Miniprotein binders against Pentatricopeptide repeat-containing protein At3g56030, mitochondrial. Designs and how they scored, part 7

Target 1, 310 residues: Pentatricopeptide repeat-containing protein At3g56030, mitochondrial, of Arabidopsis thaliana (Mouse-ear cress) (q9ly43)
Amino acid sequence: STVNPNPTASPGRRTCVEFDNLIFKAGSSGDFEAVRRLLNSRVVNACFNTTATFKFLTNTDSYSSSLEDLRRILPQTDAGYTRKHSYETLIARLCKLGRIDDALVLINDMAIGEFGLSTCVFHPILNTLTKKNRIEEAWRVVELMRSHAIPVDVTSYNYFLTSHCYDGDVAEASRVLRKMEEEEEGVMSPDTRTYDALVLGACKSGRVEAAMAILRRMEEEGLSVLYATHAHVIGEMVESGYYALSVEFVMAYAGKDKRLDEENLGSLASKLIKRKRFKEAKMVLKEMSVRGLRMGDALREFHEKNVLQS

## First folded at step 2 (miniprotein)

Design p2 (from T1, 13 letters changed)
Fold by ESMFold2-Fast, scan of step 2:
Order: sequence, then C-alpha cells, then structure tokens
Structure p2 (fold): chain B 310 residues (1-310), chain A 83 residues (1-83)
Amino acid sequence: as target 1 above (310 residues)
Amino acid sequence: TPEDKIRLLIEFARRLIELARELLDEGDYELARKLLRWAIEMLELALEEAKSLGNEELIREIEKLLEEVEKLRQEIEEKISKE
C-alpha cells in the first residue's frame, strides 16, 4: 500500500458524533444488541463515549426497561477499556437524570463482575450528591470507596470543597482541606480543580478581586485554567456589577482558544443583555464579529438590530 | 492598572490568611502552614511590584500584612513543636 502523507487523516472513519447518533437510534428503537455492537466497535475505530452516548435514556415510561436491557448487555461488551468506560459513561448519565440509587447499583454490578472498578467511577456520584447538598450521602459514598480499597483522590475532595465554597461555608471547606492532608497516599498538592474550587469560593463570597488573584497564581504556576473557572469569574463579575471589568477580562484572555472565546464572549454578552447593560454588550458583540466568533441565534439577532444597524 | 494587580494579590493573600487562621483554630497546623507560605509568596510578589511603582501606601499595607503573617507563622511553628 501507499505511504499516507497525512497519517492523522482517515477517510471513512466514523466520528464520535456519528457513533452517538447510531447509538441514539438503536437505543430509542429498543435494539440493545445493536447498542452493544456499537459500543464495542467504537473503541476499535478510536472513538470514545461522550456525554451524549446514552442520551436516549431519559426519565420516561421506558426508563426501567431500557436500564434493565443496558445492565444485561454491558457485561457482554469487550473487557477492559470498552466495558469500564461504558459503565462510567452510563453512571454519569444516571447521575444527570437524578437516578443516584441506580448508579450505585451499577457500581455494585462492576464490583461483583470485577469489571475494573476505579476512583473515576465514583466521581459523577460524588459530584451530583455534593451539588445537591446531599453531603452525608456523599461521605457514605467515600466510605463505599474505602470498602473497595479505592483511593480517595484530590478530585473527590474537590467536589466537597466546591460545594462548601459555593455555600460560603469556610469552616466546612477547612475541614475538607484537613481530610485531604490526612490521606494515606501522602501530601495532596493543589491541582487545577483545587484552584477552581477556591476561585468558586471567592466568587460566591463576592470577592471578585480574590478570584482574579487566584487565576493569576494559576497562570504563574503554569497550571491550565478550566473553561468552568472562566465561567465562575465571568458570572460573579456580572452578578456583582463589575461590568467593565468583565469585558476587560474576556478581552484579555481572548485569542488563545477559539472555542473558549466563543463561550466566554457569548456568555458574557447574553448576561449583559439580560441585565440591560447594552453599551458593554455591544462592545462584546462587536469584538466577536471582528474575531469571527460564532454567535447563537439570539445574539446574532440582537447584534444585527443594535450593533450592525447603528 | 499595575496598582489593580497589586490590590488583587493583597486580597488573595488576605483570603489565605483568614483560612489559615481558621485552620490553626481547628488544629490543622500543617495545612495552615502551607496556605500561609502561599500567602507570603503573593505578598512578596505584590511588594516587589509596589516598590517598582514607588507606591508608598501599598508598600506599607503589604509590609503590615507580612508582619501579621510572620506572627501567625510563629504561632503555627510553636503548635507543631508541641506535638
């Protein structure tokens, strides 16, 4: 065969979106044998499950029967990454649907079947419980992790930190930081998500200046800033009335990542319009246009009427 | 402005100092010590920039905070020594 001058290009290879669409059609029609085959073939094609993979599973009359069928076919998927990741993805979907007890049943299925239970399987459950302020249940999940000899990592503790910081509960946040120090794995170093939790805490306490300083510290330490961290800062700037600062913030970070820019400037413009800060909103929309950034339909309509026709 | 950057570093340091004090009161000396070291780094950076600008008000504010941090550091080290 001929040498491919661009080996990263694979004509005819299915994309993750194409696999999600096929799984959606199969699952919606009750063809769970097709779902099983698609989950297996996805990994062979170097595609991975996404947040959309199990979107056909919804809180409808067919929920219980669909979940039963999924529990039947998942043990029949290829051992290793395919099976493990499919369970992880489904557990995350169940958590989003509020079906926490069903997610715990799947974890038990994984444990009984010895299907590679690991820390990341517990993350969506801890995230969901802490976000719903079901903190005692979340700590029971931590005890479940320990009963399976699963290490409690920085990410797991970060969910508790984020929850308490969101509530402005510095005393409980301090207790979580103490528990991180007590872990047998040794000294836990703050990572990008730990800094995100601190930024969220500063924002929820109305401390925009502190949040900005934390972001600058992340940059100085060479840490990557999460898209969610930008969203926390932008949201709090607008809530606190720092409109001009919010514009300066999104402009200062613009030019590095087109997708992040679309999210940051688009979100800010929408929030400014909602608060009737039309002068600042027009500046953001004009910058989006100059940079060639995509606007949603509502922003495009506002831009045409209020910026382009001015 | 450069002064705004200095004020942001000061605010972050104040937040870390508050958290370190709470941890000290709760008996978590090692974590309090770590947050306090981070506060010192923020204040030292702020001091360097304030001196570059010749802003005597900011220099004095930062130096006062560094004195507070040093006292808190001594309290933490004393508690650790008594383990």
Scores: ipSAE 0.000, ipTM 0.155, lowest interface PAE 14.3, mean pLDDT 77

Design p3 (from T1, 13 letters changed)
Fold by ESMFold2-Fast, scan of step 2:
Structure p3 (fold): chain B 310 residues (1-310), chain A 83 residues (1-83)
Amino acid sequence: as target 1 above (310 residues)
Amino acid sequence: TPEDKIRRLIELARLLIEFARELLDEGDYELARELLDFAIKRLKLALEEAKSLGNEELIREIEKLLEEVEKLRQEIEEKISKE
């Protein structure tokens, strides 16, 4: 006989897709006993719940017995990872569907049943609420976490931080950053490189005010700020048309390091001149003169011609 | 706790990945790659610590994120090569 090669497979992904399809079929047909058995058998087959596991649960299920059937069978799944992960996956699905109240009911079920309620269970709810700009409700969820003695972690604060940064709400972003750093200090704090990357990312995405808040927070915490970080912030401010803000920025950071000041104010003045923002450029050059900062030849010539001779 | 430290590393990595996606969409491939490389280093540290604790749930979450980051990094490398 001839030997035929068997097709190669990706065991984990292929098995997970197959389980998702079986669970979808069982859930769609109302066979929740089959759903329970399939959830248990996934772990034994080295496969885990995915974002598609509960896709049979939809917005049209507002009056559905499906959620009530799931609430009945989930406590009957294998204790430990299987049960905890099944609750987490279902909560995430409900959050994606905007069914926040239903997700909170499942969190209460986890708390009463002692099914491994932890910080990660709250992440999808906080993520959904902050993305929808439902900030007051998100803070009420944080209070719910505290009522269950669940620690509010960096992830939880990051959802608020991300939302405020993307909205350009510098005041709220600064408040969240302060809370986050105070809660996490001495254990694992973002390093200089992490903050540098965040500042650059905020600038490139047009969130200059958020970049300033992050940079100010770095300084308040005594973290080293790279000269390059200042140069990128100044460059992006000018590129984005934040001329007045760029002047305020270099003035606010002036007086601590003469060489940094010469680089910051000199670079800003040069960029403003190139943009023909002469009013702002003259303000910067005057401040350089008052502070006794060294000007390059081109800036000195411009200053003498246009500021001192005017 | 050690598990909380790992979760914080994961969340910092997720934030960096989001910024990298924005930079990729804007066409700043070099900075996007830099942020992803930083995220990978943090996730690898988190993975090593999760393995030392024997926390299979965290190990799998980190491995899934590493796969996502690796896919984004490949997309960025393709974009850089086309330039």
Scores: ipSAE 0.000, ipTM 0.121, lowest interface PAE 18.1, mean pLDDT 75

Design p4 (from T1, 13 letters changed)
Fold by ESMFold2-Fast, scan of step 2:
Structure p4 (fold): chain B 310 residues (1-310), chain A 83 residues (1-83)
Amino acid sequence: as target 1 above (310 residues)
Amino acid sequence: TPEDKIRRLIKLARYLIEWARELLEEGDYEEARELLDLAIEMLKEALELAKSLGNEELIREIEKLLEEVEKLRQEIEEKISKE
């Protein structure tokens, strides 16, 4: 027998691409019995479904008939890993197509068929709903998870946290952080969530120096600070009148993550403008411009009239 | 469980006390004071919960820790007043 000693060449990877191509051809031609057989044989060849497995399913006139055919053949795939993973992969595809209601129908199919639900089937749904700012529907999905005794994990809460931070909804972001801490009360170490809870507590109590000390400790330990944690600190500094300190804070932490910088400097500039702290706001906006950070429409208009023209 | 919440608050307070001691040694008295004040808030919440459960062991642990924090806080206030 021949064993391939080349570490850059993997027969398994080419086989997965080959299976995706075969499934694409079968699905495109309406041969769903071939799709079923290919899904079964894929596992025997130690291959996994990929993001391209159900690429033939698109938002065209054939969508509804193709989905109905998939719903018919998926319960007929081999029980265990093959069936479960095929449902998971299709749910992710439906979410990418914006077909949330159809994805929820598939989750119900999995529950009725006792195929074994796991947290990961809910992730693409929560991700899509939170990104589309369909927050009430996303929380109903969390309720659905709990009704099936599926634990709501950090990844699930992070979708909400990210969405609320981008919307500038500090109150809701604080609520999500509290829920995250409550889910894992029995296991504590000085990790990111431990620091987030402490910083949140300090900020809500108006203890700016404590919040700064905790963030400094977190950085010394090499831990990443969440967007919501920064939002709480910035909000509390501004509320307490520590305008110069808030500017120093966002400048000191700038340069590590462009998206975090856009949120931190943008949020601070907006809060400073609302407080009529125009000198500090102009400094923040000028730094955003120098760093090439994106501004929302209101900040861009203010910057053009008050900073770029001076 | 309610006991797990109490133990979480105690653990968070212990981290704050440890960091406050380090800041005190470095002369960062204002930061040390605020960390201890936060620890006191957490310990008082834990004490209220422990009392509601009638857990005498947790009540004693929290009360002992509150005594330790109060001594450290007095040391910090003394240092601040000498500035």
Scores: ipSAE 0.021, ipTM 0.558, lowest interface PAE 7.0, mean pLDDT 79

Design p5 (from T1 with R33L K34E D37Y K44F E48R K51L R60E E63R E67F E70L Q74L)
Fold by ESMFold2-Fast, scan of step 2:
Structure p5 (fold): chain B 310 residues (1-310), chain A 83 residues (1-83)
Amino acid sequence: as target 1 above (310 residues)
Amino acid sequence: TPEDKIRQLIEEARKLIEQAREALDRGDYETALELLYQAIEKLFEALRIALSLGNEELIEEIRKLLFEVLKLRLEIEEKISKE
């Protein structure tokens, strides 16, 4: 649980939350010498930086100058894990705030400081840019990675695939997939998220049967299917009027994961009721009842009135 | 039988996919896409029947062919976008 800082309590330094609270107080008051000391000392207490470590850094003008202070003190933190991890955590925070140019400045600081850049430092930047559909800038970041001999991994390419597939841009998604295939074997093996992006693309193009075929390929390769992947297919089937097929799809995949089943059958039943497809909705709700799956309040009420009380 | 109908549709789809590959090799993207569209329609009909029967082996075979069609279409669409 997260506890707000108590200004009258003596500082404790046993947990990551306690360190984050102390760093927040120091950073908010402009005491960057205290921030530096706390970043150094947390490692000896077996604590790590979290998403909350630099939360005092925001988009307000009063906090903008704090980045300059951080850039001054971070090179003065203990070399090795502490310094590298602090840069990585701050870069992630800047990306969360949409401050991409500032994050790139920190990457340059790391390169000059000879910390050894890694692929994971670029993940938050690529994720943020692709989610905001700033695709040309994202590809420039990939070129920056290559200029520093940093490998572009499957996770990096998955951000591009997901973005293009979400937009239904099948041509660009295909280009990204081929770039992945051109990379060295092993590093570019398609994973669950790669196939999720392809399923999303098929769904956005109205190609339900193609999406189902991709799901079967995932299963053949022993890959776990994300809840989101099933949601893409179910949503598109209902949107396109394939009501009977959506019931068959959900039933065919049922029985392996109770939580997935509750999500898939529940979501489908809700969508069918909204479209006034009561016959199909009743079939789904009856199956939920037989399998002992949990229903939300609205579905439970509908089921009792229309399936159990009819 | 329903199984015989499915097998006939699968065979027709396979022939269309082969013809689409031949059209792609010739650079005839329009013909290749039309043939793949016809293959999808036949595979979709086969899938509807297979799902109603619960025949998992036929469902798997049909889904493999649909994935093959998807890969070919993505290849053709990329080649068109380059021009």
Scores: ipSAE 0.000, ipTM 0.122, lowest interface PAE 18.6, mean pLDDT 75

Design p6 (from T1 with K34E D37L K44L E48F K51E R60E E63L E67Y E70F Q74L E77R)
Fold by ESMFold2-Fast, scan of step 2:
Structure p6 (fold): chain B 310 residues (1-310), chain A 83 residues (1-83)
Amino acid sequence: as target 1 above (310 residues)
Amino acid sequence: TPEDKIRQLIEEARKLIEQAREALDRGDYETARELLLQAIEKLLEALFIAESLGNEELIEEILKLLYEVFKLRLEIREKISKE
């Protein structure tokens, strides 16, 4: 059976930082044959490309010449992982520079050369286009994926959902969700991040009823929500002024994990107290008491003085 | 008026809470839980309107009802876990 290459460099071999520094020096001096050799030798030393690997490529007067040289040498790198990973890394760098058309040219190069084009090379381009609200172009990229028989995954659709939700376009977000459900007879199931983005978007757009409906659906589907996701949603709701909805969120998810409940209700109570939302904070603290959840010293002191009858 | 809408939502929530208590008395825990979730929806809408008006008396009344609903939900959870 095949095993992945050892990802750890041995003592005395060059590190990923050292390779990035050598590639930066070679690329900055226009020595692209050195760049090619370094890309090939990196994998032998169990080192891999990073976000810094093509950092010498910047939006300067030398950009076009450097890109042309990279397009010439990348097909000449070792076939398999090295060549595929180098294209992926460069496409991500081009997206970061805002060079979307050039990223598409590299995707086409990968397709024509059969260099292992896969779903993951499209992620940075979809992310960049949706963040810049270039939605029509992002959908054209999805069509490009389909034309190459590349599967459109949940992550790809989540970029569209996040963008529409932050713009407050719940109708478009709902259409994207419907498309996901229609893909290959339900193979594309919305995940916790998808619902998290919808709830946040609905709150920010003032569609409280929609946010509540989405929360109810998440609970009905039995989706497990990680503490980090809860913390993010609670924080965003409180910052947006949706205090009552934040209380409902923590209440709706309470009862399954005592530690998670202590973190969620405790964090919410603290945030509400800091914003002087004492009535909502009292309700959260009373619920913590009813459920037997532990309070930190500050919350206990507040609870004794302001919630319990003197 | 906005105050009339708040009163309407509170009355709708009170009816749902009463129906939930009746379901709980019959041992119909899932129906009781669903009715209480509907009551929460009505009370949260009322709370958002009351907050925009700055009416502290209505806010306090709504929060007390929400607390009552959460206590009933806890009671239902306890009943289900004992079966």
Scores: ipSAE 0.000, ipTM 0.189, lowest interface PAE 15.2, mean pLDDT 76

Design q1 (from T1 with Q8L E12F K15L Q19I A23R T31R K34E Q38Y K42L K44E E45W I49L)
Fold by ESMFold2-Fast, scan of step 2:
Structure q1 (fold): chain B 310 residues (1-310), chain A 83 residues (1-83)
Amino acid sequence: as target 1 above (310 residues)
Amino acid sequence: TPEDKIRLLIEFARLLIEIARERLDRGDYERARELLDYAIELLEWALELAKSLGNEELIREIEKLLEEVEKLRQEIEEKISKE
């Protein structure tokens, strides 16, 4: 990759990718003093840590001792942004590896050292635990946040909402919404991700009409609808056999965003062809053609042979 | 089919009523009112379709839901008027 991820870097200065490559080499060779120096020097070049910064840390036996070496050198990095961000990046990496207990040890290190513990360090942990359906442990992490006077934000609650909604558990999703209302700083305002989770829940419970209502309300409140939210609705309609309704849905939302329309109509046409719903698929492809929407190669070939030549 | 469309509208309205009840319990009267207004729109459309088909069973089901929604909406309006 020759892409420079840091637009503020001057010619001749190292890029974030170059720093990540150097840190990977140093960490892989056990040179943790070089890792420490590289983490400190990033700030001079206005570079930041990425998801690749601690990629040398893995779940293999040969790299298990690397975490203890990192715990030794991180307190020795420059105080402030460098140290705080390095801990945050490492915690995210440990969570990605499923090493939750190790991530919690680092949070304790941050708390003892007073290294700027914040809500952001808890997000990867809550995300990982809720995705693994370890809900009781996730709520214990929320209590840990409160014990350190760290605010529980909408993003934190959205991880719980998404998990319960993915399971179609509307009752538990409702209980999470009630917990959001119990926050002392006032009622938390649902955001785009909150509504996306609710749409997912409606779809997973087979209530596609409810998902459509939530989308309408979301747009009326001036919130942006995610492409993923539309994908949830379309996917569930097709899986549940609501073929005519899926066509009505994509047509009703067409005309606002060309790229979204290409994604929605293209995805729907592909799913309908896979289910051998050729009459509905042809209607969607004809509408794509009329609107000048771009088709992938497979859809274009199908359209030419089965719609334009029939 | 036309009957399937009516059934979908009824299920949509039922969910909106359920969400509105939760909003009402939380004291969010404005959002509860909006959800019930949507439910009424859907049920009135469903009723028009059911009458055009002469389906007495669907007509009775929809009319019962409209009675339920009107009761909830009246309760919300009474609470809003006191604020």
Scores: ipSAE 0.000, ipTM 0.115, lowest interface PAE 15.4, mean pLDDT 75

Design q2 (from T1 with E12W K15R Q19Y A23L R26K T31K K34E K42R K44E E45Y I49L)
Fold by ESMFold2-Fast, scan of step 2:
Structure q2 (fold): chain B 310 residues (1-310), chain A 83 residues (1-83)
Amino acid sequence: as target 1 above (310 residues)
Amino acid sequence: TPEDKIRQLIEWARRLIEYARELLDKGDYEKARELLDQAIERLEYALELAKSLGNEELIREIEKLLEEVEKLRQEIEEKISKE
């Protein structure tokens, strides 16, 4: 379910969903003058573009003609925030459609028109290329950023780290970290997402002790992101079938924070039960019982029937 | 998911703040103030949700944004009071 970003909109003001629906209808019918007017009017109504704004643009026979029409009207939208954000939103849509070359054309349009090209414009492209393991092309995009004097930020490097860590390629992940340390256009320090990727990589390569060391370093540097980082790593391990490793990870970290332990062990047990990994789930529930951790109703019932009473 | 809803609210607030800064630079203080009010509403809701989930990362991110909005709000009020 999506949250309505304007829940108190007056009867005379359209919501973001209403604007997206109107733009979808106009774009689908080839009325790009209406699309232009709606993009301008949207900002006046304090509504902003969403991931659904350009959903009418799809990989169909009309793709090329629709893109050319968009390229014609976007420079004619209101200067400043409206124009810049509309380009950013369309570039993200093109990346989702796998149209990387077209996204790069739009970046060039922004540069030539001086429409406020910034680091955020490049994020969807780097994200898409690294997820598709098109790493060489992604580094070419980094070179393009530098050619426009756009700083390469931690988020940009995190896309490379995440990709290599998902592949368990510790050597390449280490090389990316070195590049981050050598960055001279700003002081670049690992953030929560950087450590998230490194912890995942360590776990996927079977290095639970390395994952623990990374988490300790994160805490030492004052980055307190325990719940979100653990939830993300646990979820990914279970989704990828690393059941035994997820149990090891949660057990190795247990004992520092009772509330975190309840969340981590409880969430992991629930996910394992859903996947019918009862052996691993029972191990987690027994540990929760031994440590005196609170269980939700469903986990308590499962534990009493299948672990405690057996 | 609840985290997705919180992230959407944060992203929306960031865009409102960005646009409010642009309006402030253009001297449109009334519209800038309106957008910051909308950002505050979204961030307060996001904070309530983040606290209910115990997500410390999101709580800190939202609190930092609320502090930024408060500083911008004070700057706008100072500009308005000089008229």
Scores: ipSAE 0.000, ipTM 0.269, lowest interface PAE 12.2, mean pLDDT 79

Design q3 (from T1, 13 letters changed)
Fold by ESMFold2-Fast, scan of step 2:
Order: C-alpha cells, then structure tokens, then sequence
Structure q3 (fold): chain B 310 residues (1-310), chain A 83 residues (1-83)
C-alpha cells in the first residue's frame, strides 16, 4: 500500500484532461468530425468523458449550431458504452447550463435511436428542476420516464422529498412517500436520504418529537444517521426551547463517532451560550472535556473561565 | 480480448477510486463524488460485460469494487450534507 503525496500527478486524470483539451479545441473550431473521432478513441485508450468534455458548449448564439452538430455526430459514435456515455455526459452539461429543453431533446434522440436510455439520464434533469422549485415540470419528467418504461427509482423520488422537506411541506413529502409505496415494479424501501429529508421537514415545521421518532426509526432499521440530520434536530430543539432535551439527545448519541460528537456537542454548547442557557452549556462543555473532544477557541475560552475556574 | 477490455475498465475504475480518496482528503467533495459516480458507471458496464462472458472471477472482482465505491460515496455524501 503506497500513499501518493501528489494527487495532481494522477496518470488517469492527466490522460482524461488531455482528451478534454483536444475535444475543446476541436469543438471550439467547429471540427465535429474530430470530436467524433476523439470520443471513439477514448475507450480504446481507456480514457473516459468527464464534466469538462463538452465545456466548449456555452449559452451564446453559436451554441445552438454546436448542439445540432453534436446531435448529428453522436449517433455515429461507436455503439455501446461510448455512445451511451457521450449522451449522458452531454445531457448533464446541458442541465448545468440550465438548458432543460435541450436535454429533453437528447433524451428523445436516445429513445428513438435505441441508444440505451436509462434511469440515470433523468437524474440531472429531476435534480435541476426540483432545486429550482419547478415541481410540476419535474413530475412531467417522471411521466416521461414511465412512457419509456424507465422505472422511477428511490433517487428520483428523493429529489422531490428533499425539495418539499426543505420548504417544510410535510404534507407533500408524505404524498411522495405514498407514491413510493405504490410503485408497481417492486418493493421500494426508503433509504438514508429519504429519512434525512423527512427529519429536515419535521424540523422545518417545528415538529421536534416527530423528528426524534424518525431518527429512532432510522437506527432501528439499521440505517446510518447523517451528520446533517443530527444538526437539524439539535438546531430545532434549541430554537423551540427544548434545552434539557437537546443535552440528553447529544449525550445519548455520544461515543460512536468522535468527529460527530465534536460537531454535536460544540454546536449545542455555542447555541446554548447564545441563548444564555449557561447551566446546560457548562454541562455540555464539561462532557466535551471528559471525552477529550476538541473545542474551538471561543468555547475553550468560555470553558476555562466559567467551568474550570468557577 | 473481451476479458482484456474488462480488465482495463476495472483498472481505470481503481484509478478513479484512488484519486477520489485523495480529493476527499483535500476536502474537494464535489469532484470526489463526480469521480466515484464515473467509477460506478464504468463498473456497472464492466459487470454487464463480465456476466455476458460468464467470467466468475471478473464478476466477483467488480462486485467487490462496487461495494467499496458505495461505502466511499456514503462518506462523501455525509461530508457534503454537513456543508
């Protein structure tokens, strides 16, 4: 086992960057026959498309011509991995540019040409639409998936759950969970991301007891609880005035992950100090000291002055 | 040979996984996740090919790497959600 002290010297990255630079030059100069040959040669040289492969595409007027040229040459690339991955990479690039309609055109091209349309090409589109709160359009994309006999997976539903939960819309989040349960293609089980979104939604709605119940269920199901999930619960407990409960919560979960403990107890102590809950804050800081957990400068100063000296 | 092509895909996936670990250490979580997503796609394609060839050893090797990538993805996802 050898530790690489210089990650930037990775042979694989240098090779991919080399091809990306060549494709950028060819695409920028309008040489799409060269782009086609370069995409084909990547697989032969064990080099693959990256997020930089189609960086020559921009939101200028010349971009419209470039997209039409790409639509012409992509069907001419080698069948299988090369062609499928090139479409997927271009769709992801269009989504990053906010060009959802263009991405949908490429999905239609893949479907008509039978180029291996799969669930993963829809993920960037659903992610972009739900993040922009374009929920009605996102559901129409789900309908498009079904029209192509593409199964709607947990990841796809999680985009909707995260969006509704971030807005504190527990009713809509619950409706999405019910749709997941009703999937015809098999049993769809909530994953860690599903529960994280639900905890976030409960916290945003001020439902601390519901958030705690969800966390307990996650643990009973054997699922890992994310760091962000703990932060949401602690923040909501303090905001809602459940100071003693917040201390009990961080103590009950302490001892499993040192970094998580440092974040949970440190964050809680800081929030309690800001709320002038010094009795609870001192208990948390004393526990941090006993467990050997690292404190930031402000907490260390407060601890030395108020716990160790008085 | 078809087996040689699959072995090259496995080796490229291993390189991407190692680079993602280095990026994780540097705190570049977005790029690390992108490289792991790429590695998963390569390994899934390689797995389909290995199953078509009936090569039991390649199937096991690829499945083991997919498990490794999933664990690393979970670590990165936790780091991202924390920011």
Amino acid sequence: as target 1 above (310 residues)
Amino acid sequence: TPEDKIRRLIEKARELIEYARELLDEGDYELARELLDFAIEILEYALERAKSLGNEELIREIEKLLEEVEKLRQEIEEKISKE
Scores: ipSAE 0.000, ipTM 0.174, lowest interface PAE 17.6, mean pLDDT 75

Design q4 (from T1, 13 letters changed)
Fold by ESMFold2-Fast, scan of step 2:
Structure q4 (fold): chain B 310 residues (1-310), chain A 83 residues (1-83)
Amino acid sequence: as target 1 above (310 residues)
Amino acid sequence: TPEDKIRRLIELARELIELAREYLDEGDYELARKLLDWAIELLELALRRAKSLGNEELIREIEKLLEEVEKLRQEIEEKISKE
């Protein structure tokens, strides 16, 4: 047995962090047979690969040797999800390191070996390529997916949409949305999450006008921005100085849910007061009063002093 | 607050995970997989923000949920492969 420095920890059970540390040590020392055994045994302990599993693989180590050794041992891991997840995790690590060609080699290894190549294997590579604005290469990866009869899911298209929205290219984002709609019926269609992610991306990149265009399209399709997204959009608009637009956004979504309205208008009023945007804050507080919405103590005090008393 | 924004992401991810389990139990593996993909994106965003804040409690909660999603993903792929 091993003495555990944490006296409340159960003896004998390894954690995912402990497996990652053991794999890091084995990989760093070139003991790839130990890496193979550890990848197999972690599943027995109900642990799975994490983003840290292949952290020993870097651009400053024995690049060719380490990757070649991994390519040799991965086919020898236990068939099914252990092997599939090990390939997925390594592909994600290579993508994080910017080693796109190496990731594509592993995808080819999975296809040839019939190791359960699926849509999620391609997510890290599409994410990396679109983030680096390597859009044409990303579309070639989509063509590779189709050549293997692997479905291109809404998540895959979301990477392209987020990238174009980050650039403020609403026209190109709209083109991708149309392409998603043209996919075979029942296979894929833009969903609330698709538009939600686009709104978040547009706001984060400072393209508030793009966010408004996407919100307009959501309304046309009968979709509503998710509750979690409301808080983020309000926060980003205020942080970016789009005060009038934040009021317009909150008012456009008001009147459907009293609890949501109390949260959205209250949060916005508080943020505007902190920014000393008293004109907009008073507008929001007056609307809260008219709608009979509950105010917290600080907002009620401000409202009484600055709106109700004159 | 920034912590409240992270907790809203976690709340939505938990709802998606629960819904994915329901669809998995009903045999709708495609929809279950899509819901888990969505949950992963939200949890990865939440994790980056929690790390920026140095909030160890939120980091642990998010990492535990990511581990749960990975286990469900493995279960779905196993069922799909055996059909």
Scores: ipSAE 0.000, ipTM 0.093, lowest interface PAE 22.2, mean pLDDT 76

